# VHH binders against o26223: the designs that were tried, part 160

Target 1, 191 residues: o26223
Amino acid sequence: MKLLWTSQHIKVTVHIDGKVSKMDVLEAIKTRRSIRKYQDREVPEELIDKILDAAMCGPSAVDERPWHFIVVRNREMLEKIPEVHPYGAMVKDAPVAIIVCCDSSLEKIPGFWVQDCSIASQNILLAAHSLGLGAVWTGVYPLEDRVEGIRRLFSIPEHVIPFSVIPLGYPAENPGTRDLFDPDRIHLEKW
Key: E = the ipSAE of ESMFold2; O = the ipSAE of OpenDDE; V2 = 0.75 times the mean of E and O plus 0.25 times the DockQ between their complexes.

## First folded at step 11 (VHH)

Design A2 (framework vhh_gefurulimab; at its last look DockQ between E and O 0.01; V2 from the best seeds 0.00; counts 0 for: pae O 3.6 > 2, grease 29.8 > 24.2, SAP .705 > .668, placed apart)
Fold by OpenDDE, look of step 11:
Structure A2 (fold): chain B 191 residues (1-191), chain A 120 residues (1-120)
Amino acid sequence: as target 1 above (191 residues)
Amino acid sequence: EVQLVESGGGLVKPGGSLRLSCAASGFTFSNYDAAWFRQAPGKEREFVSRITWGGSTDYADSVKGRFTISRDNAKNSLYLQMNSLRAEDTAVYYCAKAPFESYIDYFDYWGQGTLVTVSS
């Protein structure tokens, strides 16, 4: 019996009229895609604020919350990011980028900042998507050249580690949805 | 400033009961996981009981069925009802709170403790 998984095309009707369609959390998670093409349209500050609020709502090791965020709208700076981030070509085309950083001085337990900043980064992606924006996580850490490049470009102190660069904008592409569920990755009770 | 103050400790006979209290200030217990620990003389501090922000409870095997953890939100207090006390329950009992949204099992604030002595 071939279970015909009817790919129900969840038509995410992004109502263009500024009404943030209430996307539930599961929908946001399942339908989120990396977006690397953006419209020539500015992202309102209010949306960025909401995204950053969401970024700070994740858990962290012993509540250390080591994250900092650099919001970049300057075109010159956006255009320079690809020079130090070879896979960040799309950043130059984005109206805004968020750089997630760790302040190591805020660490209570060493080493968990990667998870903390990852959680913050993922929340940025999900929040952006829920707000009708497209975003992509461009990895910086742990690639030393990228870390140092971003550090120099933005004059980031030595105790602060750039972790990710996330360009955001209204999406100019629709890569579709994909099913990532893999039952082979699920083990019951034992491996 | 976050403070936890335990009370209710004392001398009790085996088989007796005691209720410990922990008064919180500087934070609201209902927003955090909280726990009781105890430290007997010459032993390491051990877990006794936990209550989550959602109200779920957990107990060490040694105290299951005898101890009950509870919280009074109005009083911003944590309690440990101890019944059927045994000599081995003799210890300093500590109240503790967990950090907010930590994915590591950790407690960031502790009381000074209250001594419970179970002796005939």
Scores: ipSAE 0.050, ipTM 0.401, lowest interface PAE 3.6, mean pLDDT 90
Fold by ESMFold2, look of step 11:
Structure A2 (fold): chain B 191 residues (1-191), chain A 120 residues (1-120)
Amino acid sequence: as target 1 above (191 residues)
Amino acid sequence: EVQLVESGGGLVKPGGSLRLSCAASGFTFSNYDAAWFRQAPGKEREFVSRITWGGSTDYADSVKGRFTISRDNAKNSLYLQMNSLRAEDTAVYYCAKAPFESYIDYFDYWGQGTLVTVSS
């Protein structure tokens, strides 16, 4: 950021490797919205790599890291997702989607993989937002018809559970934010 | 309280037209996606059309080219213009609202419905 210079006091502008500074994490959390309209613009592989790196940074139960990711760019496959994922019309309009999966053979403690994959999914949303992209988490698990439909469509093996489908792209909409803080949800010391 | 109130249903001949209205109250309508669904007797509710908060529309194949969804955010109203009506369009039509933020494609509030009957 650059500041106005005065006669006696000098303001210093911080330059980060000649690049624009990154979004603050609290700002990203507060301003991220589900984006369902995308520009007709490809998302570079470099950005997808950064998003998936962020997805894998989350904690997991006993460090089990049960997640796998399917990156879908093929237009024909994107257009088939709504056939097995009802009301998923925005997925066919996205330049790319990420399917978050659990490989149950990687579970070290049964039953925590849902939290693990939820953490990875939210990290994808936040990373995408911080990079100027828009995304939306479309739920698959625990809806069994969606789980089986996505498994079948992408040849996902029996021991791998599709958890979420996350279409993303450069946003073609700008929804407002809303203050969702509710102090009645906060309980000090006891319920 | 969130309310969605449909109106404009009635008896109409095949090939005729009707315009359905849905009055929304108890929430900031302009921030939400909205949709029309219908349910014929003995059948599951089926999707008819949706319109996003930004105005993008989608239609079931069975109604494309005959039905037009629209919204008037200043009047907190959702509309469905139904043209070239057929006997199979006979159903109770429901207005529905999507939640503000959700990771599941779900409609959390529904109107009571308005009956459309298409018959000679």
Scores: ipSAE 0.337, ipTM 0.642, lowest interface PAE 2.5, mean pLDDT 87
ESMFold2 (binder alone), look of step 11: mean pLDDT 86; pTM 0.879

Design A20 (framework vhh_gefurulimab; at its last look DockQ between E and O 0.01; V2 from the best seeds 0.00; counts 0 for: pae O 4.9 > 2, grease 35 > 24.2, SAP .842 > .668, placed apart)
Fold by OpenDDE, look of step 11:
Structure A20 (fold): chain B 191 residues (1-191), chain A 121 residues (1-121)
Amino acid sequence: as target 1 above (191 residues)
Amino acid sequence: EVQLVESGGGLVKPGGSLRLSCAASGFTFSNYDAAWFRQAPGKEREFVSAISWGGYTTYADSVKGRFTISRDNAKNSLYLQMNSLRAEDTAVYYCAKGPFESYIDYYFDYWGQGTLVTVSS
């Protein structure tokens, strides 16, 4: 039975006035898009706090919660990020960026920090979207040049690993929604 | 400080029943997964039962249908009702606290001192 999910009916109401629209979880997930263009508008600290709160609410391996977050608003620093992150050009145009990091000293089980930080990063994206902001996940780890670039730029200790850079802002683009459901990727009971 | 204190162990005849208790302090059980383990003499510690923060319960095959795990949030306590006890159930039983929001199954980070259960005729 091919589950025909028609994504056509999810109305994403992005409130331009910064009012938090009540977006349900499924709507947030389905309608979220990477946003790389931002308005010349500051993001309130309250929204960042909510986003960071969400970022810390995901599960982690044995509750190790290895994540740290660097909130970057300084224009000079934002403009430097693209120098060490070739695909982070949009960061310079964002009013704020969050750098997700792992403190390796907090790991209880080796290797799961990637999943933990991924969960945190995705929650940032979803929370941002639900709050009427646009964001994009720019991968840092596991690319060594990016990891080291971000590390040096932000004076990140050796035991802390930069994982992702997520610029955020009010969206200046609307790429629309897309249906990504693929029933061919679903296997019942066995491959 | 997180503490778990087991009680209720003792000598019981085969076919008998026993209820173990675990009193928690320093944390709220209702926010965490909890479990019972046991270690028989000369054997490795083994999983007995677990209850999730949401109340989902699971049991080792060896105790299914005989043991029941429960908790009292008001008392911040964990319980193991053991019925139809067998000689092979003889062990030191340990209460364990699980981590919060973990996607690793059956991982526990705090343990009690244990309580001895002896099933003998």
Scores: ipSAE 0.027, ipTM 0.391, lowest interface PAE 4.9, mean pLDDT 88
Fold by ESMFold2, look of step 11:
Structure A20 (fold): chain B 191 residues (1-191), chain A 121 residues (1-121)
Amino acid sequence: as target 1 above (191 residues)
Amino acid sequence: EVQLVESGGGLVKPGGSLRLSCAASGFTFSNYDAAWFRQAPGKEREFVSAISWGGYTTYADSVKGRFTISRDNAKNSLYLQMNSLRAEDTAVYYCAKGPFESYIDYYFDYWGQGTLVTVSS
């Protein structure tokens, strides 16, 4: 095991007789891009489990944890999503998709589930990226035609609200990054 | 300053072909989705085709199989190859810039001035 020192004092673990790498959290946030083109390659169940574990680690309003996740691998179902979700056209080309849902019967504070499911959705994107996968968040809620279309397609109960569809797979593209930092968006003490 | 400049419009007979171009400047074109929209006389502006920053394409049903969208990131250019043109394709065609990152696909934030395509016998 060998400790590596960087100019920013960021330490990573490297095995002396093998290679293990992991992505620093700030690096993951800065380098994650929406990926819409995927290799024809299965995503191991183990990686999906890790991604969903990460999704459930986020905070929620009064710890209500209103989220449910539908893991979709069936080709027929993935191919039908674009019929009700036009922004999700790339889903038919993904090996797997995760549908993030709110179970309204779990809400403790009405209306905060949108923030809760947004946190879970972003964690899915970051976890997928850290595992060498690419993903994209395709919006469902609050677009009512998409909400009802996805609910119908996946037999989602009336009290459960589909929030987002997140296709993912090994990336078949490598987009560049852009510096989006804008100091004018930072206000000290007052607006 | 973001600029999108369409070109390649003109008068063609039904069944003919045209290739539209859009020159992008003032932003890193390769980082953004891009699209073509059109507006026929007396109608609302409608979606024609889009291409993601990574090259994934989508088409309106009315143009599938006849139109092909493409991009050349090295030339900061977006293209629309239009084949088997019909009178109903007569419109002003607009190039549009999408966002860098978005989970909602129906927002395009910048538009060109348009180029007129007239399909007539």
Scores: ipSAE 0.190, ipTM 0.564, lowest interface PAE 3.4, mean pLDDT 87
ESMFold2 (binder alone), look of step 11: mean pLDDT 82; pTM 0.839

Design A3 (framework vhh_gefurulimab; at its last look DockQ between E and O 0.01; V2 from the best seeds 0.00; counts 0 for: pae O 4.4 > 2, grease 26.4 > 24.2, placed apart)
Fold by OpenDDE, look of step 11:
Structure A3 (fold): chain B 191 residues (1-191), chain A 120 residues (1-120)
Amino acid sequence: as target 1 above (191 residues)
Amino acid sequence: EVQLVESGGGLVKPGGSLRLSCAASGFTFSNYDAAWFRQAPGKEREFVSRITWGGSTDYADSVKGRFTISRDNAKNSLYLQMNSLRAEDTAVYYCAKAPYESYIDHFDYWGQGTLVTVSS
């Protein structure tokens, strides 16, 4: 019995008419992909605001909320990011990028800021996707050269640590969906 | 300013009952996890009961079936109904709230406590 895995192409019908189709949470998570090609189209400020709102809604260690966000729209700055981020080539083609940072002075318990900023970064990705945008997480921390490069480029204070650079835009690619479920990674009660 | 004020403690005989209250100000209990702790003389503070923002409850094994945690949203108060009290329940009882959206089990505000003495 050939289990015909009917790849139900969940047609995310992005209705063009500005009505952001309400994507449910599971759909957003399952269908999200890293997008590295963008349309020559500006992202409305309203969408960025929604994304940033979502970025701040995640949990953090003892509610320390150490995150800061740099929103970059300046073309010159976007074009400079790849110079200090070798894997950030797509940033120059994005209409906007968000740099997630940690203010270490806001840490209540040392070391959890990585998780906090990761949660914020992932929420950015999910929110972007749910809004019909494409995004990709380009890692900065813990690579020292990238951290320092971004720090210098954006004049980030020493107590603030750049964590990730996330270019965003309307997607110009469709990498399709993939199934990442692996039952071999699930252990019941014990390893 | 966030404040928690416990009340209702006192002297009670074994087998008796008490109801502790915790009045909150500066925040809304319904938005946070809250808990009762107790500290007996010469012992460490221990967990007694918790109520989540969603209303789920949890109890230490030592108090299961005897104690009930509840919340009154209108009064912005937390309660601990203590029945079938035992000598070993003698302690200062503390009310506490958890931080918002913390993935670490932590409480960030505590009351001053109320003394419960169970004695014949």
Scores: ipSAE 0.039, ipTM 0.359, lowest interface PAE 4.4, mean pLDDT 89
Fold by ESMFold2, look of step 11:
Structure A3 (fold): chain B 191 residues (1-191), chain A 120 residues (1-120)
Amino acid sequence: as target 1 above (191 residues)
Amino acid sequence: EVQLVESGGGLVKPGGSLRLSCAASGFTFSNYDAAWFRQAPGKEREFVSRITWGGSTDYADSVKGRFTISRDNAKNSLYLQMNSLRAEDTAVYYCAKAPYESYIDHFDYWGQGTLVTVSS
């Protein structure tokens, strides 16, 4: 497995014992799947903190960092999400969900916030996977009814745009992977 | 070529039962969620039921307790057992396949449909 070393002569992280685990980044990207079934098991706050730290590491247009995150653990709130977010039934079964939002008052370059929040959302998926969790990105923006429904449910102000809802937890399924490489999508020098 | 072929539709009296089948081919059926939708004349297509690859099920409120979705991965088949049928259940019923990965809840392949008519 992967080893993490420190050169400070005071400690070395050499084993996976549930405290430190690192996955090769290409492995994480290729093996991450949307997970919609979760164990009845709490996700510790420290793992959510690590995931959100990773979410904020992505680039953004002119470093605008327009993202905000709502962490939802309350059972009543999770159960209400499907009322305004059709086909989001798995969210009510998750121990926690993260809502990725754009604060439009932080925009420096108009219209790039979608890319910014997409980067944060994908980083959440990859970080969760690397920590042994499963997650799925459920789209909100640009579907007007979903945007307004989520805004009302979570008291999100008018200048803040809910972008995605990401339920996560310890996975209770293993859907496997498929080779998606398509050389016809690759163009050398020109189209 | 991905194909979904529904069968088992027909005429039935109110209170009766009917079983729909959907034969899947051209993909590994066991790796995908599948669903039934229906469309009555002059109405939009509406959700009926979904079953995940792992067997978890979900139902529209209008059919809960009367309809049962199931799958047989060995036969690449999806089923809908419809009991206690009502006139309002009259519609063309469609089998649908979910995509491998999507951040929008969407079904990427649909069958041609099978007509269910509930009439006195």
Scores: ipSAE 0.413, ipTM 0.704, lowest interface PAE 1.9, mean pLDDT 88
ESMFold2 (binder alone), look of step 11: mean pLDDT 85; pTM 0.868

Design A4 (framework vhh_gefurulimab; at its last look DockQ between E and O 0.01; V2 from the best seeds 0.00; counts 0 for: pae O 3.9 > 2, grease 30 > 24.2, SAP .692 > .668, placed apart)
Fold by ESMFold2, look of step 11:
Structure A4 (fold): chain B 191 residues (1-191), chain A 120 residues (1-120)
Amino acid sequence: as target 1 above (191 residues)
Amino acid sequence: EVQLVESGGGLVKPGGSLRLSCAASGFTFSSYDAAWFRQAPGKEREFVSRITWGGSTDYADSVKGRFTISRDNAKNSLYLQMNSLRAEDTAVYYCAKAPYESYIEYFDYWGQGTLVTVSS
């Protein structure tokens, strides 16, 4: 069952699989934390589909949409990622990881793909959080050793650039949040 | 001001044990990843162990099975239990903290270190 409407609090209620999403977007942004410990619980393909749908909703330079996504569930492959991505050790314990890539043949304006893939990566984090999952963005680009290692491991062609590896799963930790607002970072009219 | 103060170093015979402590102040310790590094004379500083704010641990291959990292958030303290010590473990040991959120592993504050000497 699907039911979509807008209320006074600008909440969109979506009913698929008999579940309703109620997380306010500002709450999602403020409460999302990097999650590096996961339950031993499979993430359904339908949730990954929703996350990737959200990833592709971001703006991109001149609508180039240069992103591609590799969904990794194979245990052997997940366990190999730390060998070529040393600071992605939590990936071996995740039920699934998403590799965000740029296909440079889709670039329409050189160099903006980094912003494009960053937008997709952050949308993955927020969508996962809104679905009750935890995730962490582990940086690959621009660290050339990590880029080449991931490219080699997943047989990624030279014109495709691995940008980030995002392990995700149901969280097995709750880190809490703190107020990060800093008014000294805000400049009115000029510096 | 962020402060990290190591203690518990000293002289120990091969095969012995030591427990290092790091007292943290000037920040909410429980919200940050923390780590131990070491630097032997004439060598680069090297990773020893880390513990995330969520309690997950990781170890350098050279210390796996011999060293145990832990934290006590109520005491704002990080620990390193060092067992089966060897001469190669002789180094100055440093406590370090990571920033609140980062998509690149980085340690932004360091202690002054505590010397561990493993010798007969």
Scores: ipSAE 0.305, ipTM 0.637, lowest interface PAE 2.6, mean pLDDT 88
Fold by OpenDDE, look of step 11:
Structure A4 (fold): chain B 191 residues (1-191), chain A 120 residues (1-120)
Amino acid sequence: as target 1 above (191 residues)
Amino acid sequence: EVQLVESGGGLVKPGGSLRLSCAASGFTFSSYDAAWFRQAPGKEREFVSRITWGGSTDYADSVKGRFTISRDNAKNSLYLQMNSLRAEDTAVYYCAKAPYESYIEYFDYWGQGTLVTVSS
């Protein structure tokens, strides 16, 4: 009995008309894709605010909330990011980028800031997607050259660590959906 | 400012009962996990009981069936009803508050403690 997995094409009808289609959380998670091409369209500040709000809603170690966010809209700065981030070429084409940083002085327990900033970064991606935007996580930490490059570019203090650069914009590509479910990664009770 | 103040400790005979209270200020217990700990003389502080923001409760095996943790939202207070007390329950009892949205077990605020002595 061939279980015909009918790939139900969840048509994420991104209604273009500014009506934020209510995307449920599972849909957002499952349908989110890295978007590296953007429309020549500005992202409203209201959307960025919502995204940043979401970014701050994740858990952190002992609620340390070590994250800071640099919102970059300046074209000159966006164009400079690829110079210090070899895989950040798409940033120059984005109308906005968010740089997630850790303030080490806010750490209560050392070492968990990576998880904290990861959670914040992922929430940015999910929120962006749910709002009809495309985004991609471009890794900065722990690559020293990228960390230092971003630090210098944005005059980030030594106690603050740039973690990720996330360009955002209205998507100009549709990479489709992918199934990431792997039952072989699931172990019952024991390995 | 966040404050926790324990009360209700005292001398009790074995088999007796005691109710501890923890009055909170500067935060609302119903929004946080809270717990009771105890420290006996010469021993390390140990977990006694926890109540989650959702109202779920956990107990150390040593006190299970004898102790009951509860809270009064109106009074913003945490309680530990201790029944069938034993000599080994003698300790300073502390109430504690957990931080908001922590993905690791942690308590960020503690009371000063209240002494419970179980002796014949």
Scores: ipSAE 0.058, ipTM 0.403, lowest interface PAE 3.9, mean pLDDT 90
ESMFold2 (binder alone), look of step 11: mean pLDDT 85; pTM 0.867

Design A5 (framework vhh_gefurulimab; at its last look DockQ between E and O 0.01; V2 from the best seeds 0.00; counts 0 for: pae O 5.2 > 2, grease 29.7 > 24.2, SAP .681 > .668, placed apart)
Fold by OpenDDE, look of step 11:
Structure A5 (fold): chain B 191 residues (1-191), chain A 120 residues (1-120)
Amino acid sequence: as target 1 above (191 residues)
Amino acid sequence: EVQLVESGGGLVKPGGSLRLSCAASGFTFSNYEAAWFRQAPGKEREFVSRISWGGSTDYADSVKGRFTISRDNAKNSLYLQMNSLRAEDTAVYYCAKAPYESYIDYFDYWGQGTLVTVSS
């Protein structure tokens, strides 16, 4: 009996008309894709606020919450990011980018800040998607050239480490959905 | 200010029972994971029991079936019912709370402890 996995195309009807379609969390996670093409459309500040709120809702080691966020809307600055981030070409086309940073002075236990900032970054991606925006995680840390490039560009203090650059905008592409479930990666009780 | 104050410790005979209390102030227990630890003389502090914000409980093997952790939200208090006490249960017992939204096993506030002595 061939279980015909009918790929039910969950038509995420992103109703364009400002009504934040209530996307449930599982749907957001499963349907999220990296978006690297954006419409020539501004992202409302209200949406950015919601995204940042979500970014700060994740857990952290010992609740250290070491994250800081730089919101970049300046076109000149957006256009400069690709100069120091070779894989950040799409940033110049985005109406806004969020730079996630770690303030090392806020660390209570060394080393967990990477996880903390990762959680924050992922929440940004999920929140953006749930709000009808497209985003992509462009890694900065641990690549030293990118870290230093972003640091210099944004005058980031030495004790603060740029972690990721996340351009956001209304999506101008639809890469479709993908099934990433792999039962071979699941081990019961033992490896 | 966050405070935890333990009470209920004392002298008890082997096989006896004791109920420890931990009164919280400055925070609400129901929003946090909480735990009991104990430290016997000359030994390291060890885990005894924990209760999650959702009410799930866990126990050290040495106390399973004998001890029960519970929480009273109205009183903002944590309890440890200790039954069938043994000499090896003699220790200072500490109440602790975990940080909010921590993904590692950590407790950030501790009480001063209450002494439990099990002796014939």
Scores: ipSAE 0.040, ipTM 0.314, lowest interface PAE 5.2, mean pLDDT 89
Fold by ESMFold2, look of step 11:
Structure A5 (fold): chain B 191 residues (1-191), chain A 120 residues (1-120)
Amino acid sequence: as target 1 above (191 residues)
Amino acid sequence: EVQLVESGGGLVKPGGSLRLSCAASGFTFSNYEAAWFRQAPGKEREFVSRISWGGSTDYADSVKGRFTISRDNAKNSLYLQMNSLRAEDTAVYYCAKAPYESYIDYFDYWGQGTLVTVSS
């Protein structure tokens, strides 16, 4: 333990001949797909930190920032999620999952937490994609049986509402994209 | 036009086997999750099995170990191998596909169904 402390206390400058991949934000939005198959490869803690940083950058109603995140890497826990979230079967195959929650004690305007947690959840998906990871948002709220099951499994307190479970990992699939632009959804000046 | 056409249903004795097929057309089958559901007489439609575009599978507890879902993306086909059939497996079996993107598990297109009857 003392040796680990001294090795982590060293400040060094290293030159990493890594690829600097900076995905344009519009490209990230257009090319992100739900990924449900993952490589047998761990996701570094640093990438999870970047993803959660991005998740917290979204706006929230009156700046209430009601979100909390549970990072799940424990294999046993990941394998239990499908028992209470029946359409979350891919979660057991992911190296890590993020559970987005609302702490209702942080709400300043009732009911807007759904938008707040949706923004955080989408930011997780986009950040993961930009870092070369694949993810999928598996809906929990407002499905009562899923909410209750996830709360029970992770010992989430009564005033905290699990919103989404987002498994993620290096993708082992590459679904195509298509053009979803629909001009009929655009109304100038009036309906 | 998206189409899913099931086949392979029929009458079988308890303990027997059947293989259901679903032919997909009008969409790029390999890009979509596909599933089997069933509906017994007088009951609501229930989940049987699903398979992701990458081949990951999931099964209802009632069929686990007896049924095997598979897909052949080159042939745009989904299959359900049903072994050790029981009277309780009697139902109309439906093929279904998931939509392009959703954060809620949902199946937007369904086949007409194929009847499986398990009886002596």
Scores: ipSAE 0.369, ipTM 0.695, lowest interface PAE 2.1, mean pLDDT 87
ESMFold2 (binder alone), look of step 11: mean pLDDT 85; pTM 0.863

